VHH binders against RNA 2',3'-cyclic phosphodiesterase. Designs and how they scored, part 2

Target 1, 188 residues: RNA 2',3'-cyclic phosphodiesterase, of Aquifex aeolicus (o66967)
Amino acid sequence: MKVVRAFVGFFTSKSINEVAERIKKEVDLKIMGKWVEPQNVHMTLQFLGDITEAQAIEVIKNLQEISKKNIPFRIKYKGLGVFPDVKRPRVLWIGVSEGANKLTNLAKEVARLNAKKGIIPKNSKNFVPHVTICRIKSYDRKTLNELLRKYRTVEFGEDEVNKIALISSTLTSVGPIYTVVEEFYLGG

## First folded at step 4 (VHH)

Design d21 (from c06 with P106E; framework vhh_5c3l_4)
Fold by ESMFold2-Fast, scan of step 4:
Structure d21 (fold): chain B 188 residues (1-188), chain A 123 residues (1-123)
Amino acid sequence: as target 1 above (188 residues)
Amino acid sequence: QVQLQESGGGLVQPGGSLRLSCAASGFTFSTYGMSWVRQAPGKGLEVVSDISTSGDSTTYADSVKGRFTISRDNAKNTLYLQMNSLKPEDTAVYYCAKEYLDFSGEDYYFDYRGPGTQVTVSS
């Protein structure tokens, strides 16, 4: 059985794609890890894990249906945060301020339709709209705390959410390689 | 050169227990999060468990929560997985993996994984 590691989401605009590189340079080795390359910056609506070809076909049908029922909307990228928390930071991310509720509703609709077809990711967590910029290996606590404080209310840019995609992920030693399996425009 | 070597797999009856070990070399073990990942015949990879650099934070797949325990010994550069109340559904090749990272919405990222150790649960 052929399986693919996949998620539902979309790639972000060029204004956001270089933020990881700018912040990496600013922290000057005080936060180290896998910094997301510009071409890999994305929003995940639902991480699916390993799915079969049959499951991928069902997800594609669901995304096509969702795209017909949802229209494009704007979001604003604002603030920095970490998962799971500042005591054990593993992921550094950019938050979403305006449009977060619409993203959450879209993500819930994706998860609901996939669940109806028995496609339920194992160990799924509550959706929090975010764009990952670094998977942290080591950090200086003072630098991290100052970075989060400095950027708490900083707006990094905005996007129009106008499409959703099933994206495959191939893990490599230098990071993931993402391939769009299929994408659909909202409102069409 | 990064190297991960699993051991401790084997054949066990349902309800039995096994303890897997992973010997790590070629990197500073204590500075990386570690994971156990498995692959059942004909299926994709499933992240079973993850542990932080110090061992203070752990996660488990719902399928194994309450039955499996991940731990690490940074002085020995060794990762462990204690598997209790084993089920036929736990039959898989188990891999030790470097740099699993989790967040609120599951994803994982592996810098390297070992060759694996076979676990077979059958009567």
Scores: ipSAE 0.013, ipTM 0.173, lowest interface PAE 8.2, mean pLDDT 83

Design d22 (from c06 with P106A; framework vhh_5c3l_4)
Fold by ESMFold2-Fast, scan of step 4:
Structure d22 (fold): chain B 188 residues (1-188), chain A 123 residues (1-123)
Amino acid sequence: as target 1 above (188 residues)
Amino acid sequence: QVQLQESGGGLVQPGGSLRLSCAASGFTFSTYGMSWVRQAPGKGLEVVSDISTSGDSTTYADSVKGRFTISRDNAKNTLYLQMNSLKPEDTAVYYCAKEYLDFSGADYYFDYRGPGTQVTVSS
């Protein structure tokens, strides 16, 4: 095939990368699914889906432009949530408190520039800044509700958002393999 | 209820001109940025132009820069796209779109989009 599955985003710090493993142990099989491996923990600014090599080149040009116009900023990770909602939970994620507006503005700029080149995903994602830690297959309702209440106001750590990347995703039998296609430092 | 209705499309020869209009209702037009978006046969959506709330700031895709002009009349709740020096590659359905102000509950890029108007550039 001549397409690559891709997204725009960045990988999170080592301390945040271990949160999924710690929560997995805490829930003791009461929430089961695909728990995100430490090396795969990331923030998505725009999911692109399957794109061509020509589209990838245009995204790279846009990210380079964006990186020159934006400076590094701090974010704080806080709280747990689920998508789409607690009645039908499919994704468990860590939220962003401080810096959420700056992430939203950055994601908006990425989507706008990509759209100018005709790169608009089939289903545009509703943007909420988040870090996925589990894709849920089964859950104990009481355990999930208690987990969300317990962690509603808990701070998990901080990151400096200092780079933005085009990242490819290759699905394997043991999970996705993410490869940085190109990355740019903010303010550079 | 938000409504966007495009008009002004049609068949034109290469080098010709068309002016598209979009009539907006059901929201406070003057408080939202607006866009023109197109989809050519077998291709994805392309944002061709954006305009700010006041009309003071505009952007254009590289493919149309220098040939297309976006404008708005807030008193009439109408968005326009003046298309000059049309090329066969401009053949597409053109959509009027309300700019996405936040990323909750709606599609990521656009809050609302009209049904579109067909532009065909051929001889």
Scores: ipSAE 0.000, ipTM 0.163, lowest interface PAE 12.2, mean pLDDT 82

Design d23 (from c06 with Y108W; framework vhh_5c3l_4)
Fold by ESMFold2-Fast, scan of step 4:
Structure d23 (fold): chain B 188 residues (1-188), chain A 123 residues (1-123)
Amino acid sequence: as target 1 above (188 residues)
Amino acid sequence: QVQLQESGGGLVQPGGSLRLSCAASGFTFSTYGMSWVRQAPGKGLEVVSDISTSGDSTTYADSVKGRFTISRDNAKNTLYLQMNSLKPEDTAVYYCAKEYLDFSGPDWYFDYRGPGTQVTVSS
């Protein structure tokens, strides 16, 4: 049976979509890796991994239910961080200040409903709201530490979270291609 | 049931060469990017090289560029690392890693990593 690599989330606004490219230019090869292209900048609420068509249908039903029970809300993008930590930095991300609790509650509701249908990803432990901007392959430690300190309290912009989607990821030789499978407006 | 098994490590003198292999099973190898990652004694993990699904695109850490070559054989579900002009600084456990090329997860690069193969460069 065919499987699709998928996640639940939404794409960020164009004002935030350019941040990865801007930071990449600023660090001038001192942090190298896979930088997220503007069209691929997104917030993940739950990564699903490989799911079947039957599982995708159940996720879509769950997202429709969730969209009826949740109204749009504002979030503010603030700060830079790394996963798993600064000693072994592998993912560079933009954090969320205002609205982080509402995103966390939304992500928990998605995970809860999917779990009721037996859709339980291996990696989901605690949700941390973030927007990935680089998967790091090599870095200059001083440059990374200075970057994190410089941007610790910097606001990058804001969004209204007004929809949620099931998004598929197709891995190609030039990077991932994200396709919206189905999306639902909050309060709709 | 993802499995990655490295081989080809060993003891070599500075300036020598080794070829590492990684046998992959339990997933559709041709649809995932792959990496070689190493960990030297007392240091963190370093991604030394990665390769796209088709093999058309590769990247290398500055420390190994010009000396190491990554390649893959999708028909054999095998990843390779040709290591030339080896230096004592290349001493590490080398891991084959299935890339999480998707930006959607909180975890880094590796969906799965093999048990590793030891490379020791010394006189």
Scores: ipSAE 0.036, ipTM 0.440, lowest interface PAE 5.3, mean pLDDT 85

Design d24 (from c06 with Y108E; framework vhh_5c3l_4)
Fold by ESMFold2-Fast, scan of step 4:
Structure d24 (fold): chain B 188 residues (1-188), chain A 123 residues (1-123)
Amino acid sequence: as target 1 above (188 residues)
Amino acid sequence: QVQLQESGGGLVQPGGSLRLSCAASGFTFSTYGMSWVRQAPGKGLEVVSDISTSGDSTTYADSVKGRFTISRDNAKNTLYLQMNSLKPEDTAVYYCAKEYLDFSGPDEYFDYRGPGTQVTVSS
């Protein structure tokens, strides 16, 4: 059966898209990996994994309904963190301070509607709004610890969440290639 | 097309050992961290162990530390889990998992899983 790797989310604005490049230059090869290109900076609301064409159609219908029920809102980007944890860091990310609850509610609504259509990917009760900036392959532990401490409470900027999309992801050795399948503006 | 296929499960007595294998294809195996994840009957998913791209760094859940060993062979695109001193509470379906490239939360870190292999520790 033909499947596409997909997630629900949105691409971030121009202002935040350059943060990954700035941090990459600051660490000067002491944190290496797949740094997110400006055009690929995004927020994930629900990862769907491999879905069929029929499932994609249902997700699109759900996103259209969600977009009619939700209005644009502001978020603030603050802090750096790692997943799964600092002992084995794999993903370096930018956090969300203000607006995190609204993002979490939006993500829950997406998951709820998709579940009603039998589209039930693995989903976390502890959804963490974040923007990935690096998939880490190697790191200097001291540099990483200093970076996380330095940026723990730093504000990187703000955005308006004004649309949601179904996005396909093609994995390559140099990183993902993202394609917008369909997107909807909040408030119609 | 990512494919992960587990093998090596079965019925074993408490105190016994099993070695699980996961054959990977459809992606550049050596560039991804890998994990073993399990689900016991009526319970949620538990990340048992993870391993870095080169195999030089590993972590384990507290429930299996000292008993299980994760390893990988990048030349063979294969992940392993050596399970020693098995206990009835280790009874679960064991899944091989590729690291999540786009991450939504700590317990959603691993996006691709194989069909799983059943491990039953009789008591």
Scores: ipSAE 0.012, ipTM 0.223, lowest interface PAE 7.9, mean pLDDT 82

Design d26 (from c06 with Y109F; framework vhh_5c3l_4)
Fold by ESMFold2-Fast, scan of step 4:
Structure d26 (fold): chain B 188 residues (1-188), chain A 123 residues (1-123)
Amino acid sequence: as target 1 above (188 residues)
Amino acid sequence: QVQLQESGGGLVQPGGSLRLSCAASGFTFSTYGMSWVRQAPGKGLEVVSDISTSGDSTTYADSVKGRFTISRDNAKNTLYLQMNSLKPEDTAVYYCAKEYLDFSGPDYFFDYRGPGTQVTVSS
């Protein structure tokens, strides 16, 4: 059976795309891992994992319905955080201040409609709006704590959320290759 | 297609040693980083160790540094975890996990894990 690794989301604007590179330089090897390249910076609304071509068609239909029922809205990127927590940091991310509730509602709508078609990802987590900038492999604890404190109130940029897409992910040893399968503008 | 199968778990006394193995199939093992992840009773997942594609770079959680050693054999598609000086707090189900090369996925640094092998450290 033919499967596609996919997620529902959108790519971020230029205002946020350079943040990972800048912070990587600032921490000077004190935080090491896989840093997100500017072209790969995105927001995930629902990670789907491996789906069939038939499931992809159903997701596309659901996104088209959602796009007609939702209008564009603004979000602001603010602060840094880690998953799962500061004791075991594996993912460094940029948070969302303004518009977080609207993103959460949009993500819930995507998940609900996909679930109605039997498309339920394995090991799904509660949605937290975030933009990943590094998958952490090693870190200096003092440097990480100082970084999180320094950027607590820093605004990194803003976006208008005006479209949603089904995006495929081709994994390679040096990083992912993301391809837009289909996208829909909100309000139309 | 992707399959990870752990083995080597069991019951051991404090201070003892165990060697876990993970047999990988269904993907090009040598092109992916690998991790060992554990879940203790009533606790969340903890990444205890990871290893680069070539085996040249490794990391360890502070709780296991100096006691555990991760290694891989790309010719045999096998990942290993040598566990020495075991403590009761090491009691957990241990999972072999294929590393994320994808930033779109869930919060954790792996996109597939095996069924796990139980390690119990008890007197």
Scores: ipSAE 0.074, ipTM 0.508, lowest interface PAE 4.3, mean pLDDT 85

Design d27 (from c06 with E99D; framework vhh_5c3l_4)
Fold by ESMFold2-Fast, scan of step 4:
Structure d27 (fold): chain B 188 residues (1-188), chain A 123 residues (1-123)
Amino acid sequence: as target 1 above (188 residues)
Amino acid sequence: QVQLQESGGGLVQPGGSLRLSCAASGFTFSTYGMSWVRQAPGKGLEVVSDISTSGDSTTYADSVKGRFTISRDNAKNTLYLQMNSLKPEDTAVYYCAKDYLDFSGPDYYFDYRGPGTQVTVSS
């Protein structure tokens, strides 16, 4: 059986794509882990995991329908946070202030249509709009707390969400290789 | 159903060795990176080691580098941690966790970790 590891989402703009590198330099080894390379910075609307080629075709049809029913909208990137919490930080992320509700509605629409085709991913979580910048392996607690406080209300930039894509992920020893399978412009 | 079950912990003397195992089921084990995570009393979680899907790439925390070896057997859906030259500072509950080598996954914390196995290093 041939499967692809995939997610629905979009890649972020160049201004935001370099934030991970800037924060990595600022913390200077006090927070270590897998830092997201600029070309890999993205927003995930729904992680699908391993899907068959038949399921990928159904997802593509659903994304085409969604793209016709939704128009482009603005989002603002603001603040840093961690998952699951500051006591056990595993993921460092950039939040979304303006447009978070529209992203959540878009993600729910994607999940709803995919579920109608029996495409229900393993490990489903409540959607929280975020851009991952580091998967943390070790950290200095004082540095992390100071970083989160410093950037709590800082705006990192903005994007227009104008397309959605089915993206495949090929995992390698040096990180993921993301390939756009198909993408659709909102309103077109 | 996703299940992870650790075993192999126990009480050992400083300088001793233990081998931890984690039996995985309910997902395609060979398509996920895996990690060993520990939590010492009163401290947060520390990722001690991770391993790629094929087992060809591994990383270790500085605290355990040169003493611990992570490995996997995809045919048996099992993850291992060989722990040598154990120190009192290695005393912790050890968890295996499903991890991702990418940033797109919904499993952005160790919610699919096992119940853990206690390792106590003392004289």
Scores: ipSAE 0.016, ipTM 0.349, lowest interface PAE 5.6, mean pLDDT 84

Design d30 (from c06 with F110Y; framework vhh_5c3l_4)
Fold by ESMFold2-Fast, scan of step 4:
Formats: structure tokens, C-alpha cells, sequence
Structure d30 (fold): chain B 188 residues (1-188), chain A 123 residues (1-123)
């Protein structure tokens, strides 16, 4: 049976797509790992994992319903953080200040409708709006702490959240290949 | 067809030792980082240790540092966790996990986890 690795989300605009590259250059090898390329910068609303084609069809129907009930809204990208925590950092991400609650409500609506169709991801976590910029393999602790402090209140840009998509992820040794399966404009 | 199978769990007295193994198949083991994660009764997942593709870089949770050692044998497609000086607080189901090479997934970035092996530290 054919399955697709997928998530619900959207790709970010040029306003933050180059932030990963700029910060990578700034830290000059003192934080190393897999840095997100500009074309792959995105917001995940719900990670689905491996789903069947039948499940993908149900997700698409749910996203279409959600898109009709939600209108576009603004978000502001602000601050840097790490997952799971600063003692064992694996993921460096850009946070969301303004619009975070609207993103959280949208993500909850996606998860609720998918759950009604029996589409419940394994290992799901509470939603935290973020844009990943680096999967960390090694780091200088002082550099990381200084970076997080320096950028704590820095605004990186803003976006209008005007669409949501089902996106497939093909994993490769050099990084993921993301393909839009279907997308819907909010307010339509 | 990623498959991970843990073994080596069991009942042990405080201060004792156990060695967990994870047999991997269905992917090129040597090209992925690996982790050991655990879940105690009524608690969330805790990542106890990570190891790089070559085995040259490892990390440990503060709760296990100095007591646990992660290692791998790429020729045998096997991941290990040597657990020494075990404490009742180490009681949990232990899972072997494959590194997630995606930026869209959960913050722990595991694209597959095994069924787990139970470790119980009790008198």
C-alpha cells in the first residue's frame, strides 16, 4: 500500500526565507548541523507522518472546509528558541509573537477535524508556532546562549497567513524535498 | 520498511546494570543518527541519549550522564545502551529511535521508534 509522509502547513515569504543562511554565517561553524535552505522554510500546523492516499483525500477535504471558515491574518516573526531545551538543543527555530494565538487556533482546528476522520498522528505534541532554521548536530554553548540572548526580542519579519496546504516530504541524505499536494486560500 | 527491535530490558536491583540492544533493518543504518528515548509510567517521553552516524559524537540527558553509555556497531546495524548504577527513577519503557531528516516533524525529530523494552529498577 502506497503511503505519503506529509504535514499541514505553509511556506514562508522571502521576509524570513534567508534568515537561516544569515545566522549560519554569523555563527561561523560554532553551531553546525542541517540548515534549512530558503525554498524549504515553512510553518508546520500539523505533522501527519505516513498517511495513505485515502487519508490524504480526507485531510484535503478538511483543509478545504477550514479555508472557507477562516480569513487571512498577519503574523510577526520574533525571537529565536531551541527544542527541546538549551541544555540539549536539537532544533533552532524562529518564534511568532503577533498572531501566535490565531496560528494555534488554526492548528487546533486542523487537528480536530483530522481526528474526527481517525487521522491522529503518533507522537503528537502540543502546538508551538515556530519556523525551523537548523537541526543542530554540534554547538558551542557560549555562542548558542549569546545568539539566543541577542535575538530574544529581534523581529525578523512578517507574513500574511493566506493559505494552508497538505505538503509531502521526501527524505533524502542531503535534506527533505517538499511538494505541495493541494493548497487552499483562506476566505475562499 | 524501517524496522527497529529493542531487547535487553528486565527487572534489576538498584545499583545494578543492564545493556540494551536495538537491531535495525530496512534502511542504511550507518547514514542516520540514532537515539534512546524512554517513557516512565504516567510521564512524557525523555530523550536519554543521542549518537552521530559515525559514533564520534554523543549527548546525554543530565539524569543519566556518567551512568549510561550509548554506542553503535554499523557493521551489525545495532545500537546499544549500557546502563550502570541504575536507580528506581530509571524505570521506564526504553525505545530505540531513528534520526528524523525532516524539518516539518515533531521537535524530537524521530521518523521511526521501535516497540520498546521495559526496564524496572526495584527491590
Amino acid sequence: as target 1 above (188 residues)
Amino acid sequence: QVQLQESGGGLVQPGGSLRLSCAASGFTFSTYGMSWVRQAPGKGLEVVSDISTSGDSTTYADSVKGRFTISRDNAKNTLYLQMNSLKPEDTAVYYCAKEYLDFSGPDYYYDYRGPGTQVTVSS
Scores: ipSAE 0.065, ipTM 0.484, lowest interface PAE 4.2, mean pLDDT 85

Design d35 (from c06 with T31D G33A; framework vhh_5c3l_4)
Fold by ESMFold2-Fast, scan of step 4:
Structure d35 (fold): chain B 188 residues (1-188), chain A 123 residues (1-123)
Amino acid sequence: as target 1 above (188 residues)
Amino acid sequence: QVQLQESGGGLVQPGGSLRLSCAASGFTFSDYAMSWVRQAPGKGLEVVSDISTSGDSTTYADSVKGRFTISRDNAKNTLYLQMNSLKPEDTAVYYCAKEYLDFSGPDYYFDYRGPGTQVTVSS
């Protein structure tokens, strides 16, 4: 059976896409890992994992329904955080301040409709709106702590959430390639 | 399609040892870095250890360094965690997790996690 690795989300605008490169330069090798290229910066609303073509069709139908019931809204990117925590940080991310509740409600609606079709990702977590900028391999503890404190309340930019997409992920030797399978404008 | 099944948990005395296993299927095991993750009662998720695709590179949380050893057998699609000198604070549900190398994965960078195996360290 042919499966596609996929998630529901959207790509961020130019206002935020180069933050990973700026932070990478600022930390000057004291935080090392896989830094997100500008073209790959995105918000994930629901990670689906490996899905079949039949499941993809159902997700697309659900996203179309959701897009008709939700209108565009603004979000502001603010703060840096880590997953799972500062004791063993593995993912460095940019948070959302204004619009976080709207994103959380949208993500819950996506998950609810997909679950009604039996599309339930294994081991789903509490949704936290975030944009990943680095998968951390090694770090200087002092540098990371100072970075998180410095940027705790810093605004990085803003976006209008006006569409949602089913996006496929293909791992290559160069890194992940994300392809929009189908997208829908909110309010349409 | 992806399946991760942990085993080897149980009740053990302080200072004792346990070996956890994780049987993986439904994906090319050798293409992915793997992790052991735990959640103690009343605490958040903690990454205990991770291992590279080949097994040549490993890392450990400070809380377990020198006591735990992660390893993998790519021919058997199995991940292991050898736990020595166990302490009451090691009591947790232990999860086998597949580390996804792209940035679209779940909130804690794992695209899949097994159902977990309970480890209880008490007298």
Scores: ipSAE 0.015, ipTM 0.290, lowest interface PAE 7.2, mean pLDDT 84

Design d36 (from c06 with G33W; framework vhh_5c3l_4)
Fold by ESMFold2-Fast, scan of step 4:
Structure d36 (fold): chain B 188 residues (1-188), chain A 123 residues (1-123)
Amino acid sequence: as target 1 above (188 residues)
Amino acid sequence: QVQLQESGGGLVQPGGSLRLSCAASGFTFSTYWMSWVRQAPGKGLEVVSDISTSGDSTTYADSVKGRFTISRDNAKNTLYLQMNSLKPEDTAVYYCAKEYLDFSGPDYYFDYRGPGTQVTVSS
């Protein structure tokens, strides 16, 4: 059977799509890794991993149901953080201040409906709203700590969450290629 | 299909050494960063070490710096971990992992991993 690597989420607006490039330039090789290209900046509501075509159909039905029950809302992007922690940082991300609770509720609804259909990701964890800007491979600890302190309360922009999508991810040696499988407007 | 197969684990006394190997197939090994990750019973996954495509850049967890050495042989599609001065705290299942070069996933340290090899450090 054919499987596709997929996630539920949406692509961010121009307000933050270039933040990764700006921060990369600022740290001047003191933080190195795979930095997110502007066209690939997105919010993940649920990572699904490898799913079958039948599972994709069920996810699409669930997203359509969710889109009818939820209306558009605003979010504000604020602060920088790392996963899992500052001692061994692997992912550099932009946080969400205003609208974080609504994003968390939306993500939980997606996960709950998918779980009812037996679609439960193997590596699932508690949802934290974030936009990834770098997969870190090497870093200068002082530079990273100073960066996180400097941007702790900085606002990067805002978005209206008005649609949700099932997105496929094709991993290549030079980075991911994301393709929208199906998307639904909130309130539609 | 992507396949990773670890070997070289076993039982050793504190202060001992082991060399782990990972045979890779189903992808162009030389074009990916590779990792060794471990999981002790009841604990989460810990990235132990990463290595660049050519082997020129490596990183290590603070817990293993100076004791472990990661290396690769692109001609043999094989990843290695030389583990010296082993401690009881190093007891874990060790996994070979292809680096996760995707931004859509959560804070997962790898996308594809092998079945793992058990390392037990005890007297």
Scores: ipSAE 0.024, ipTM 0.434, lowest interface PAE 5.2, mean pLDDT 85

Design d37 (from c06 with G33Y; framework vhh_5c3l_4)
Fold by ESMFold2-Fast, scan of step 4:
Structure d37 (fold): chain B 188 residues (1-188), chain A 123 residues (1-123)
Amino acid sequence: as target 1 above (188 residues)
Amino acid sequence: QVQLQESGGGLVQPGGSLRLSCAASGFTFSTYYMSWVRQAPGKGLEVVSDISTSGDSTTYADSVKGRFTISRDNAKNTLYLQMNSLKPEDTAVYYCAKEYLDFSGPDYYFDYRGPGTQVTVSS
């Protein structure tokens, strides 16, 4: 059986697509890892992992229904954070201030409908809206702490959430290649 | 084909030591970051330790700092985890993982993971 690594989400606009590159230059090798390239900046609503073609078809049907029941809304990108925490930083991300509750509700609706079809990711946790900018491999603690403090309340831009997609990820030695499998406009 | 095979797990007393090994094949081991990841019963995956391509940079979960040491032998395509001063809380299945940088998940990213080896710390 053919499987694909997939997630439900959307690609961000130019307002924040270059933030990862700017911050990478600012920290000047004192935070190292894989920095997200502009074309790969995205919001994940639900990570699915490896799914079958049959599961992909069910997810697509669910996204189509969700898109008919939800209308476009605005979000603001604000602040930097890390997962899981500052003592063990693995992922550096941009947060969402305005619109975070609407994103959370959308993500919960996606997860609920997928769960009804038996599509339940193994390591699902509470949804936190975020845009990843770096998978951290090494860091200078002082530089990371200063970066998080400096940007805690900084606004990076805003976006209109007007579509949702099933996106496949092909992992290569130089990074992921994302392909839109199907996308649906909210309010359509 | 990419393959990762863990070994070295077992039952050990609190305060004891174990050394885990991971034999890698099917890819250029020396060009990838590698990780040890564990999963205790009823809990999610925890990244225990990461190591850079050359072994020059390592990170550890706070729960294991000072007790565990990750290392690699690129000539042998093998990843190691030396576990000292083991605690009951270290009981878990331990996985060797080929780290790949995929930004779609929230907490961790792995291209490939081995089948795991059970570590039980108990009297």
Scores: ipSAE 0.017, ipTM 0.324, lowest interface PAE 5.7, mean pLDDT 85

Design d38 (from c06 with S30D T31D; framework vhh_5c3l_4)
Fold by ESMFold2-Fast, scan of step 4:
Structure d38 (fold): chain B 188 residues (1-188), chain A 123 residues (1-123)
Amino acid sequence: as target 1 above (188 residues)
Amino acid sequence: QVQLQESGGGLVQPGGSLRLSCAASGFTFDDYGMSWVRQAPGKGLEVVSDISTSGDSTTYADSVKGRFTISRDNAKNTLYLQMNSLKPEDTAVYYCAKEYLDFSGPDYYFDYRGPGTQVTVSS
């Protein structure tokens, strides 16, 4: 069967799209891995994995329903963190301060409606709003700890969350290619 | 159902070589980046290598760079790890993992991994 690798989310604005490049330069090879390109910076509300065309149609219907019942809201990007933790850091990310609860509620609504249609990702985790900037392959522990401390309360910018999309991910030799399958404006 | 099955582990002396294989089924293999990860006794998981969907892009941990080679055969749905110049420090259970090479997934744990294959490097 034909499947597409997909997630529900939205692309971030210029206010944070360049943060990965700035932090990469600052750490100067002391944290190495796959750093996100500015065009690929995004917020994931729900990762779906491989879905069929029939499942994609159901997700699209759910997103349309959600868009009609939710209005745009503001979020602020603040702080750096790692997953799963500083002992075995694999993902470096930018957090959300203002608007985190609204973003979490939106993500829960997406997951709930998709689950109602039997669309339940196998590796689902409790939602934590974040923007990934690096998948870490190697790191200097002191540099990472100092980076996290330095940026713990730093504000990187803000966005208005005014649309949600089903986005496909095609993995290529030069990195991921994200394509909007369908998007809906909140309040529409 | 996503299934990953590793093979090729065993006991080998320092300086020896092993080739690990991972047979994948239940998903479109060539749509996903793949990784080899290991867990040594008393240690956490370490990603030793990853490979892009086409096999054109690879990365290696500093501990194995120059000694290990990751490859894939999309026609056979199989991932490989050629391990040369093995050291006692390479002793670990090796797992094949369906790990995403993008930033949208819950990737601080592997989306899926097999039961692993034991590699022991000792005299």
Scores: ipSAE 0.017, ipTM 0.371, lowest interface PAE 5.6, mean pLDDT 85

